# Designs tried in a protein design chat: VHH binders against a6qnr0. Part 14

Target 1, 346 residues: a6qnr0
Amino acid sequence: MRLVHLDLKGAPPKVCYLSEIFPLFRALGANGILIEYEDMFPYEGHLRLLRAKHAYSPSEIKEILHLATLNELEVIPLVQTFGHMEFVLKHEALAHLREVARFPNTLNPHKEESLALVTAMIDQVMELHPGARWFHVGCDEVYYLGEGETSRQWLQQEPNSKAKLCLSHMEAVASHMRARYPTTTPLMWDDMLRDIPEDQLSGSRVPQLVEPVLWDYGADLDLHGKALLVEKYRKSGFSWLWAASAFKGATGVNQSLTPIEHHLRNHLQWLQVAGSVPADTLRGIILTGWQRYDHFSVLCELLPVGIPSLAVCLQALLHGDFAENVKARVENFLGISSLEEMSFRR
Short names: E, the ipSAE of ESMFold2; O, the ipSAE of OpenDDE; V2, 0.75 times the mean of E and O plus 0.25 times the DockQ between their complexes.

## First folded at step 1 (VHH)

Design z18 (framework vhh_7zox_3; at its last look DockQ between E and O 0.01; V2 from the best seeds 0.00; counts 0 for: pae E 24.7 > 2, placed apart)
Fold by ESMFold2-Fast, scan of step 1:
Structure z18 (fold): chain B 346 residues (1-346), chain A 125 residues (1-125)
Amino acid sequence: as target 1 above (346 residues)
Amino acid sequence: DVQLVESGGGLVQPGGSLRLSCVASGFTFSDYGMGWVRQAPGKGLEWVSDIYSGGSTGYADSVKGRFAISRDNAKNTLYLQMNRLKPEDTAVYYCARGPKSYSSSWYRSGYFDLAGQGTQVTVSS
């Protein structure tokens, strides 16, 4: 699969803009979307405090899903359940659920209320996505895990470890999904799993419950290292894996490349990784489109700038390379004479 | 343990300059993006600037063209050269550790963790 990731934080597009964008995604070769709502989801009841003032209504969510169906785009919703919880944990009523009191980004996994909170969020999102085959539960960049007072005390006891703490929360969230939504498979970002030994991974139920998404946005991937990581995950019991690349966002470590060249190289490197692992290992690739900073207020301003990169990247994935004929197709599709003129300048 | 120690703040006249420093310890400095965030009196945190391990930089519109971020990986030190200072630049400036490699938080929002104690910059009279 080829999924386009929509980060709706701070710049939620009007449904009319999505009616223009979804046909474009399909035309470029996408067959799904990963929607990261954050506070744009219309949470209700005891979770109403999580909703931004101008969040989508339930009817707007239903319209978005209808537009996705019309354009043959599989919808995967994403709800953060561990790290990147600032939109939740910034609220004073929920500050007691922070792993570290001074930082609102990581959920304390020792509290039963933490699991109750994130499963309630999942349940409300699933109510509006009843046919979802996959659901992404986040779990990336769980900064400060193990640094809270309760965790520090817990970690002093044998056989407890940070890996076990991490896996226990992931297992609890994923088990809730599997039990309540048996036709929906949880996804999670893989970075918290990368350094966990095979025996500890296979000793947990996590490999039986989730499909990990291996992300790397660099122009030059460690191809051998990625192949070894994939092998470790397969040996640990994971049945399917996903890749994730980026079609927009910060690029800056190789100053000789334009942003489009950087993102194109990222995708060509992921194609090499896919070619080096066993068949039927990777389910698909997620092209991430992260919002960068708060200086952008309207998604339509970001999408026109990101579209040339998205077109290049999707077409490279679809054709398996970016030879002159594929480049010509993209230039023709975008109505331009040269891709060299396309870069984010604002 | 991981530590970030800021220095170089002080009182300056409008139009003046200051150079902030941040000495990092307890982690492999060269592997991480680094940045500066500030908090003006009575306001929330505002991202100011960032620099990736490879040297790529970003700046808030409010400081673009006036501030320059740099790093010295051999010294585990981050710098912020602040020129043409304005009263609106008055804030506590925090050094913050960013993501390792091309993380989702770097691409998302320029999010940083492990801010130090901060250094006060006052631009007045």
Scores: ipSAE 0.006, ipTM 0.314, lowest interface PAE 10.3, mean pLDDT 84
Fold by ESMFold2, look of step 2:
Structure z18 (fold): chain B 346 residues (1-346), chain A 125 residues (1-125)
Amino acid sequence: as target 1 above (346 residues)
Amino acid sequence: DVQLVESGGGLVQPGGSLRLSCVASGFTFSDYGMGWVRQAPGKGLEWVSDIYSGGSTGYADSVKGRFAISRDNAKNTLYLQMNRLKPEDTAVYYCARGPKSYSSSWYRSGYFDLAGQGTQVTVSS
């Protein structure tokens, strides 16, 4: 599968714009979208404080899902449940749920109310996504985990560890999903799992509950290291893995590449990783399109600026590389004169 | 010795309210999804409501907006608040334990591994 990530953080596209570009995504080779709502979801009831002033309405979300169906794009919703929770934990009413009191990024995994909160968020999103085969629960970049007062005390007890703390919360969230939505498989970003030893992963319930998404946005990947990581996950009991690349945002420094060149190379590197692992390993790839790093960051590239890069990256994935005649057909399809001559101004 | 003990049933007029309780013992209550099923006279079992260990809830269409399920893990107790009761709600109500958190659709298939003795709820004028 090839999914386009719609990062709604800070700047949600108008529904009419999505009606224009979903057919383009399908024509370029995508067959799904990953929607990262953050505070653009119309939370209601006791969760209404999470909702941004300009969030989509429920009817707008239903129209977006209808547009996705019309264009044969499967939808995977994403709701953060551990890290990147600033849009939730910035609120005074919920600040007691922070892992570290002065930092609003990470949910305290020890509180029963924490699990109740994120499962209520999942349930509201699932009400609008009832047939979803996958649901991404985030769990990336859980900064300061283990540094809160409760965590420090808990970690003094044998056999407690940061890995066990991380896995226990992931298990609790995924178990909720499996119990309530048994045909929906949770996805999680893999960065918090990468350093956990195989025997500890296999000894937990997480591999039976989730499919990890291995993300790396660099122009050069450690191909051997990725193959070893894939093998570790498979030996740990994960049935399926996902890759995640970037078509927008997330460029490093000191690369000397244009953004399009950087992202194209990232995708070509992921193709080489895919060729280095067993054929039944990767379920698909998510082409990420970041708009901001976290809730408090400034915006980076908006979606329309990233469309030429997305087109190049999708076509490279579809055809195995980017041949010149495919490049010319992408230029004609998009109505532009040359991909390599493009420059982007802010 | 694992068991579930329901209470709080009785006779009530239409439009009235009842609160059912279910006290669990002999197992780690917080590890399990819990729910309520009911059996009306001459009918089979009907799923009413369930609640995940983290607090998320589900309801049959026939009771949405009138019934509220809750749990108190510290007291090992499951509750069902039943409001605006109708004669059609007359049934024996059973507290039910689903499989551990790793399980699917346990309540609709009758795939619970423990149920109580039931408490009678009768709604009549």
Scores: ipSAE 0.000, ipTM 0.095, lowest interface PAE 24.7, mean pLDDT 81
Fold by OpenDDE, look of step 2:
Structure z18 (fold): chain B 346 residues (1-346), chain A 125 residues (1-125)
Amino acid sequence: as target 1 above (346 residues)
Amino acid sequence: DVQLVESGGGLVQPGGSLRLSCVASGFTFSDYGMGWVRQAPGKGLEWVSDIYSGGSTGYADSVKGRFAISRDNAKNTLYLQMNRLKPEDTAVYYCARGPKSYSSSWYRSGYFDLAGQGTQVTVSS
């Protein structure tokens, strides 16, 4: 599977634009979309406060999903449930659910209300995504975890650990999903898992509940290290893993142009990783296209600017390399004379 | 043992043709991108052409339209058909193993991790 990540933070595309680019995604080789909604989802009831002023309407969401279906793009919704919670925890009414009062990015895992909040978010999103085979619950970059007052006290008690704390919340979120949506598999970013020992991972229920997404956007991946990490996760009990590359929004918080070469290298390196692990290990790859690093940050390069990079990356994945003939295909696809002229070089 | 063995080099007149072969052993040939590089007297290594597992091919501008790279995975053999040879094509040609995936559009350090002993190609009147 090759999924294009649509990050709706800050600069969400209009539905009409999506109708134009979805066919392009499919033509380039994508067969899915990861939609990170953040405040663009039309949350209802007590969650209405989470909406941006210009959030999609339910009808617009339905239209987007319909367009995806028409273009044979499977949709995976993404809702942050642990880190990157700024759009949620910035609200005064929900500030008490912060891990650390000063920082709105991390959810307090000790509070029952915290779990109730994120599960309610998941439920509302799932309501508009019937039949979703996967659901991404985020859980990346959970900064300051363990630094809250409650966490500090809790961590002083044996045998508690930050890893245990992290896994506990992940398990709770995933368990909710598995119970309520038995045909939907939760995905989560893997960064918080990377340094957790194998025995602690395997000792938790997380490997049986989720499929981790191994993300790395670097141009020169540690191939051996990645292979070892894949092995670690497999040994820990994860049945399927995902990879996540980047085609935009990964080379600077305020990047305005896309360094296509960087992203191409990233994807080719992931292909090498995929080739170095068992074939039944990686289920697919998510081509991430971040619009901004967090809720409060400035915008990265816009989606239209990233399209050439996406084309290059998708075609490289599709063909297994990016030699001259693939380059020519991309150039033809994009209607350009030279890809090099469009490439941002540092 | 991992090995690449080139053959097919020789002396030809300008406008002539040669076909280089490279036989690979000791690794799964089909999994890797393969390529040709050359080194002319007094010059550094120059990328000539590559072919990868997806079938994609790349060529240096200097050889485009004249050279054709191909592979036979069943025979673990890489080929380089060189037509319309020029004196400036004179070099030792090396068969080289690349990564499983690579871009010929951009230069990268560590392009190849394995090379043969090379075969001499001389184009002279």
Scores: ipSAE 0.000, ipTM 0.279, lowest interface PAE 12.2, mean pLDDT 92
ESMFold2 (binder alone), look of step 2: mean pLDDT 82; pTM 0.846

Design z19 (framework vhh_7zox_3)
Fold by ESMFold2-Fast, scan of step 1:
Structure z19 (fold): chain B 346 residues (1-346), chain A 120 residues (1-120)
Amino acid sequence: as target 1 above (346 residues)
Amino acid sequence: DVQLVESGGGLVQPGGSLRLSCVASGFTFSSYAMGWVRQAPGKGLEWVSDIYSGGSTGYADSVKGRFAISRDNAKNTLYLQMNRLKPEDTAVYYCAKWGRSYTSGYFDYAGQGTQVTVSS
């Protein structure tokens, strides 16, 4: 699969804009979207405090799903359930669920109320996505895990470990999904799993519950290292894996490239990784499109600005390369005479 | 494990200067956007400045023209040069790392902080 990630933090696109862009996604070769609602989802009841003033309505969500169906785009919703919980944990009423009181980004996994909160969020999102085959539960960049007072005390007891704490919360969230939504498979970002030894992973139920998404946005990937990481996950019991690249926002290691050249190279590198692992290993690739528009925002890269990069990257994935004929096809789709006009080359 | 160690804070008179330093370890420093955020007594976090992996900088309107952010990738060190300090600059200053090369829109990790007090 080739999924386009829509990061909706603080700035939801108008539904009429999505009605124009979804046909373009399909034409460029996308067959799904990963939609990260955050505070743009119309949470209700005791979760009403989580929704932004300009959040989508339930009817608007239904219209978005209808538009996706019309354009043959599989919809995968994403709800953060561990890290990146700032839109939730910034609220005074929920601050007691923070792992570390000073930082609103990580959920305290020791409180039963934490699991009740994130499963309630999942349930409300699933209410509006009844046909979802996959659901992404986040779990990336869980910084400060183990640094709260309760965690530090818990970690002093054998055989407790930071990895066990991490895997226990992931298992609880994923088990809720599997039990309540038996036709929906949880996804999660893989970074918190990368350094966990194979024996600890296989000793948990996580590999039977989730499909991990391996992300790397660099222009030069460690191809051999990625293949070894894939092998570790398969040996640990994971059935399917996903890749994730970036079509905008990646600054990466090689700063001599233009942004479009950087993202194109990233995608070509992921094609090489895909070619080096067994054919029944990778479910698909997620083209991530991150934005910076929170309280700290100075610059915001809106989705329309990322479209040329997305077109280049999707077409490269679809055709397995970015030769002159593929470049010409992208120029035609974008209605431009040359990609050089878009800072493709220096 | 990610570590950020700030230094350089202290007590200074209005109109004075201070230079903050932050030594980073546990990640590829040159690949990530870095910044400074501050928290005044009884207030929330306020973004002060950032510097992208490529060297481009940004500043909050309240500090623009007075503060200068810089980085030394060879030394894994971030700096904040603070000039013409005002009482309103009194805060704990945190060195911050953004996730995913500054594409997530919020800092993912902050150091222990260093206290800056501007008072006569």
Scores: ipSAE 0.000, ipTM 0.323, lowest interface PAE 10.8, mean pLDDT 85

Design z2 (framework vhh_7zox_3)
Fold by ESMFold2-Fast, scan of step 1:
Structure z2 (fold): chain B 346 residues (1-346), chain A 120 residues (1-120)
Amino acid sequence: as target 1 above (346 residues)
Amino acid sequence: DVQLVESGGGLVQPGGSLRLSCVASGFTFSSYWMGWVRQAPGKGLEWVSDINSGGSTGYADSVKGRFAISRDNAKNTLYLQMNRLKPEDTAVYYCAKGPYYRGSYSMDVAGQGTQVTVSS
């Protein structure tokens, strides 16, 4: 599959705008979307405090899903359940669930209330996404894990480890999803799994519960290292894996390429990784569209800025390269005489 | 084991200056984005500034033209020069280790913080 990731933090696109860009996604070769709602989801009841003032309504969510269906786009919702929990844990009423009191980014996995909170969030999102075949539970960049007082005391006891703590929370969240939504497979970002030894992963229930999403947004990937990582995950018991690239944002420390050149190279590198692993390994690739700013930003970079990059990247994935004929197709699709008209150099 | 130790905070009058420092250990400092985030009393975290491994900088609109972020990779130290301080800059300032490529997502580890109080 080729999924376009929608990062909705800051300012969510209006539904009428999505009605224009979903046909565009399909025309460019996308066949799904990964929607990261954050506080733009209309949480209700005891979770009402999580919704932003200008969050989508339930009827607007249903309209978005209808638009996706009309354009043959599979919808995968994303709810962070471990790291990147700022929009949840910034609230005074929920601050007691932080792993580290002064930072609202990581959920304390030792509290039963923590699991109750994130599973309630999942349940409300699933209620508006009936029939979702996949659901992304986040779990990336779970920093400060192990640094809270409860975790430090727990880690002093054998055979406890930070990896065991991490895997136990992931298993609890994924087990909830599998038990309550048996036709929905949970996805997780893979970074917290990368350094866990094969034996320890195999000893957990996580490989039987989730499909990991291997992300790397660099212009130059370690192709051999990626192939070895894929092999480790498969030997650990994971049945399917996903890749994730970036079509906007996330250019990081490599500033010598134009943004479009950077993202195109990232996608061509992922095609090389895909070609180097067994055919029945990767479900698809997620083209991530991260905002330029972190969770503290008041402005959202909307998709129009990234559309030329998205067109280039999706067409490269669809055709397996970015030769002159594919480039000409993108230029024609965008209504421009040359991609050079849209490129800039830092 | 990643450690970030901030220093340089204190009480200063409006219009004054302070220089914060952060000594990092436990990772290859030169390879990561580094940044400063702050938390004012009773408020959430606010991103202040970041600097990538190559020295390119970003700033929140509230501090542009007044603050300057820099790094000394030989000393594993991050700095924030704060000029023309305002009462609204009163906060605990945290040094943060950033992502390599993820860009817009939150800093992945932060230090213990240093208190900056701007009052007359």
Scores: ipSAE 0.000, ipTM 0.220, lowest interface PAE 15.0, mean pLDDT 83

Design z20 (framework vhh_7zox_3)
Fold by ESMFold2-Fast, scan of step 1:
Structure z20 (fold): chain B 346 residues (1-346), chain A 121 residues (1-121)
Amino acid sequence: as target 1 above (346 residues)
Amino acid sequence: DVQLVESGGGLVQPGGSLRLSCVASGFTFSSYWMGWVRQAPGKGLEWVSDISSGGSTGYADSVKGRFAISRDNAKNTLYLQMNRLKPEDTAVYYCATEFYDSGSYLTPDYAGQGTQVTVSS
């Protein structure tokens, strides 16, 4: 699969903009979208406080799903359930669920109410995504995990560890999904799993419950290291894995490459990783499009800068390379005489 | 089922004009990219022009400045205004909803029956 990630924080694009964007994604070779709603999802009832003033309505979500169906795009919703929970934990009513009182980004995994909160969020999103085959539960960059008072107390007891705490919460969230939605497979970002030894991973239920998404946005990947990491996950019991690249917003410190060159190289490197692992290991790749500015719409960021990069990257993935003929197809699609010409426009 | 019906082709002298139309049915026309592709005698398919749901357009270098693509979403109709026609514009013109399929340019499976445009003296 080739999924385009939509980061909807700040201001959701109007459905009319998505009616423009979805046909474009399909034309470029995408066959799915990963929608990261954050506070743009129309949470109801006791979760109403989580929705932004300009969040989508339930009817608008249904319209978005209809547009995806018309364009043959598989929809995978993403709900953060551990880290990156600022939009949830910033609220005074929910501040007591923070791992560390000062920082609103990490959920306290020891409180029963924490699990009740994130599973209620999942349940409301699933109500509007009937038939979703995959659901992303986040779990990346869980900063400050283990640093709260309850966690510090718990970690003093042998044989408890930070890895066990992490896996316990992941297992609880994923178990809820599998039990309630048996045809939906949870996904999660892999960074919190990278340094956990194989024996601890295989000793948990996590490998049987989730499919991890291995992300790296660099122009030069450690190809051998990626292959070893994939092998570790397979040996730990994970059945399927995903890759994640970036088509915008992640150029790093390498200023010798244009943004498009950086992102193209990232995707070509992931193709090499895919070629070096056993067949039927990777489900697909997620092309992430992180927003730089919270107040800009997705369309504003995609149209002037992101679309050329997305076109190059999707077409390289679709064709398995970026030879002269593929480059010519992208140039023709974008209505330009050369991609080198585009580097002078910026 | 998706159905595309092209019309407006014909015989025209060099320098003349023609307006092609494509009436779509069986899908939500306003939500899809639409385009024109042509096939000259004995040659492969050539992309001519496309238009997004919102009106963003693209053109092949060979027709840029002479052709104009437009759409009427209320009437499920796509148009191609062809001006200053040249003998090399002689081709069957196809309306289509998709430009890429398995690494090749638009295939006949995504196009209507086509409309013949002949530019000759």
Scores: ipSAE 0.000, ipTM 0.105, lowest interface PAE 22.7, mean pLDDT 82

Design z3 (framework vhh_7zox_3)
Fold by ESMFold2-Fast, scan of step 1:
Structure z3 (fold): chain B 346 residues (1-346), chain A 120 residues (1-120)
Amino acid sequence: as target 1 above (346 residues)
Amino acid sequence: DVQLVESGGGLVQPGGSLRLSCVASGFTFSDYYMGWVRQAPGKGLEWVSDISSGGSTGYADSVKGRFAISRDNAKNTLYLQMNRLKPEDTAVYYCARDRGYSYGTHFDYAGQGTQVTVSS
C-alpha cells in the first residue's frame, strides 16, 4: 500500500479542496490515506470539549470518506492515545490525567479514567469510520513517561520497568480495539518499541495485537540497522509491519539537499530496505506530511507546495526508481517543463 | 430477509414539507448506519443523508439546513423530515442500509422507493 498522511492540526483543508486532490493522489499512485484528526474531529457528548471551533462536522467527515471511496483510497484514521495528547490534556477538566502535571503531552497510563478517555475517543472516531480495516492509535514520542508520581512509585517495585509500563498501556488500548472491532487492526508508531529487547516484546501481547509503523525521514538511512530492527520485530511476534517516510515537513535547517531531493532520497532508501526484507513483511509505506507551527504564522495546509514532492515520491515508489523516464512522467502529471524549476524555490 | 419499506412521499408545493418513513426488518436495525438516496428523473442515484446507530448525521450540501434525518431503534424505523422543498428535490427517495464493511457511505440494500414531486 502507498498511503498519504494528512495532518489536520490547525487549519483543516476544505472538503472541496480534498475533492480536487484525492483524484490527484490516485493518479500519482496512492491507494490510501492516513488521516490524523486531532481537534478537527467532531467529538460530541462528554468529549465535546476536545473539538476545535472550526472542526469538521460529522457530515463533512462522511463527505471526505465518500470522496476517498470514489477515488479508491483506503482510509486509516489516526487518534493519539498516549503521546502528543496536548489538544486533550491542555483542558483543565482533563489535566489530572497528565503523566506530569507541568506537561500536557503524555497521558498517565495508571488511571482507569485515562483508558476510558482514549477508548471513548477511538469509539467516536470508529462510529464515523464504519468498516475501517486499520486504525492508527499513535503512541509515538511518549515524553516524560515514568516521571509522574504514580509511575515513580510503581517503578520502584521489582520487576517493573518503563518498557513494561509502556507496553501495558499499548496492550490495553489495542485489546479494546481488537475486542470491540474484530475486523480492524491497530497500528502504532514504532519509536517507543525500538529499544525494547526482543524478550520483553515477545513477553507482552502487543506483537499479536498491533502492526508497528517504522518511521525514518532521513535522506540517508542505516539500511543494515533497519534490517536488524525489522528482524527483531518479526522474531518478537509481529506479523506485519509498515514503513513511514515523509514528503514534506522533515528536512531540517542544515540540509544541503533541496526539500524535494531530500524526500526523494528518503523514499529511494526505503525501497532499498523493502528489497532487503522478506516479501511478506511490509504491508506498505505511509508518506507523512507534517504541519509546521510558527509564532504568528497562518496555520494552513502546505499541500500545494508539497504536491510536487508527493508526485516525485509516489511515482518513485510505484516504479521502483526515479530514472529519467519516471521524472518525465512526473513533469507531465504536473504540467511543468522541469522539476529543477521547483527545486530552488523556498 | 432484509426488507426496507418506505412511505410518506407525495405531491407538495414549493416551500412545503414532507416526512418520509422507512420500516426495516430482517436484520438488527440498531447496529447499522442508515441513509436516504434519491434519483431525480433522468439522473443517477445521489446520496441525500445518513445516520449512525448512535445518531450522528451527515447531509448532502444541497439539503443541509432543510432536511433532518432521524431514527427510532426501538421501532426499527428511519425518518427524513424534508422542509422548504424545491422543484429540484423531485425524485424517488430510497431508504438504504449502509454496508458497514467499508469506508464512507456504501449501501448494500435499498427499499422500493417513495416518489416525491415538488410542483405547483
Scores: ipSAE 0.000, ipTM 0.110, lowest interface PAE 21.1, mean pLDDT 83

Design z4 (framework vhh_7zox_3)
Fold by ESMFold2-Fast, scan of step 1:
Structure z4 (fold): chain B 346 residues (1-346), chain A 122 residues (1-122)
Amino acid sequence: as target 1 above (346 residues)
Amino acid sequence: DVQLVESGGGLVQPGGSLRLSCVASGFTFSRYAMGWVRQAPGKGLEWVSDIYSGGSTGYADSVKGRFAISRDNAKNTLYLQMNRLKPEDTAVYYCAKDTYYDTSGYYPLDYAGQGTQVTVSS
């Protein structure tokens, strides 16, 4: 699968814009979208405080799903359930669920209320995504995990560890999803799993419940290291894995590459990783499009700037390279005479 | 109180045209998907068309290219322009709030009105 990631932080694109862009995604070779709603999802009831003033309505969500169906794009929703919880934990009513009182980014995994909160969020999102085959539960960059008062007390008992704490919460969230939505498979970002030993991973239920998404946005990947990491996950009991790249927003030290050249190299490197691991290991690749600033920005204006990079990257993945004939196809899709003129400058 | 009032039906010859209207009240019209479903004599409900809050439209294969759905959010009114009508289009047409087309053939009708009769015959 080739998924385009839509990060809706800051501003949701108008549905009319998505009606124009989804056909383009399909034409470029995408066959799904990963939608990260954050506070743009129309949470209701006791979760109503989580929605932004300008969040989508339920009917707008249904329209987006209809547009995806018309364009043969599978929709995978993403709800953060551990890290990156600022839009949730910034609220005074929910501040008691923070891992560390000073920082609103990480959920305290020891409180029953924490699990109740994130599973209620999942349930409301699932209600508007009937038949979703995959659901991403986030779990990346869980900063300060283990530094809260309750966690420090818990970590003092054998055989408890920070890894066990992390896996315990992941297992609880994923178990809820598998039990309630037996045809939906949870996904999660892999960074919190990367340095957990194989024996601890295989000793948990996590490998039977989730498919991890291995992310790396660099122009030069450690191909051997990635293959070893994939092997570790497979030996730990994970049945399927995903890759994640970036088509915009990545910042590297290599100043000799334009942004589009950087992202293209990232995708070509992931193709090499895919070719080096056993067949039926990687389910697909997610092309991430992160919002760089955590303040209001107009996504509808930013997506057109990222479209040339997305086109280059999707077509490179489809064709296994970026030769002159593939470049010509991209220029045709974008209605431009030259990518160098429009996209390989600044 | 959610209320939907359909009008514009009547008797028309094959090849003719009709414009159906549905006036909505009791809810924030602009925020909901709206649709048309029909029931021919002796048959079950058939989804005809829908229009979402953002303007996207869908049509049943049997009416595609002949019917056009539209809405006027300022007037809380849904329309169905019916062209090149066929005897097979004879049915009671119902306005519905927040409908889904499901490939399983399930059509949840939320606050359907009394309907408007369309009869196509020579």
Scores: ipSAE 0.000, ipTM 0.350, lowest interface PAE 12.1, mean pLDDT 84

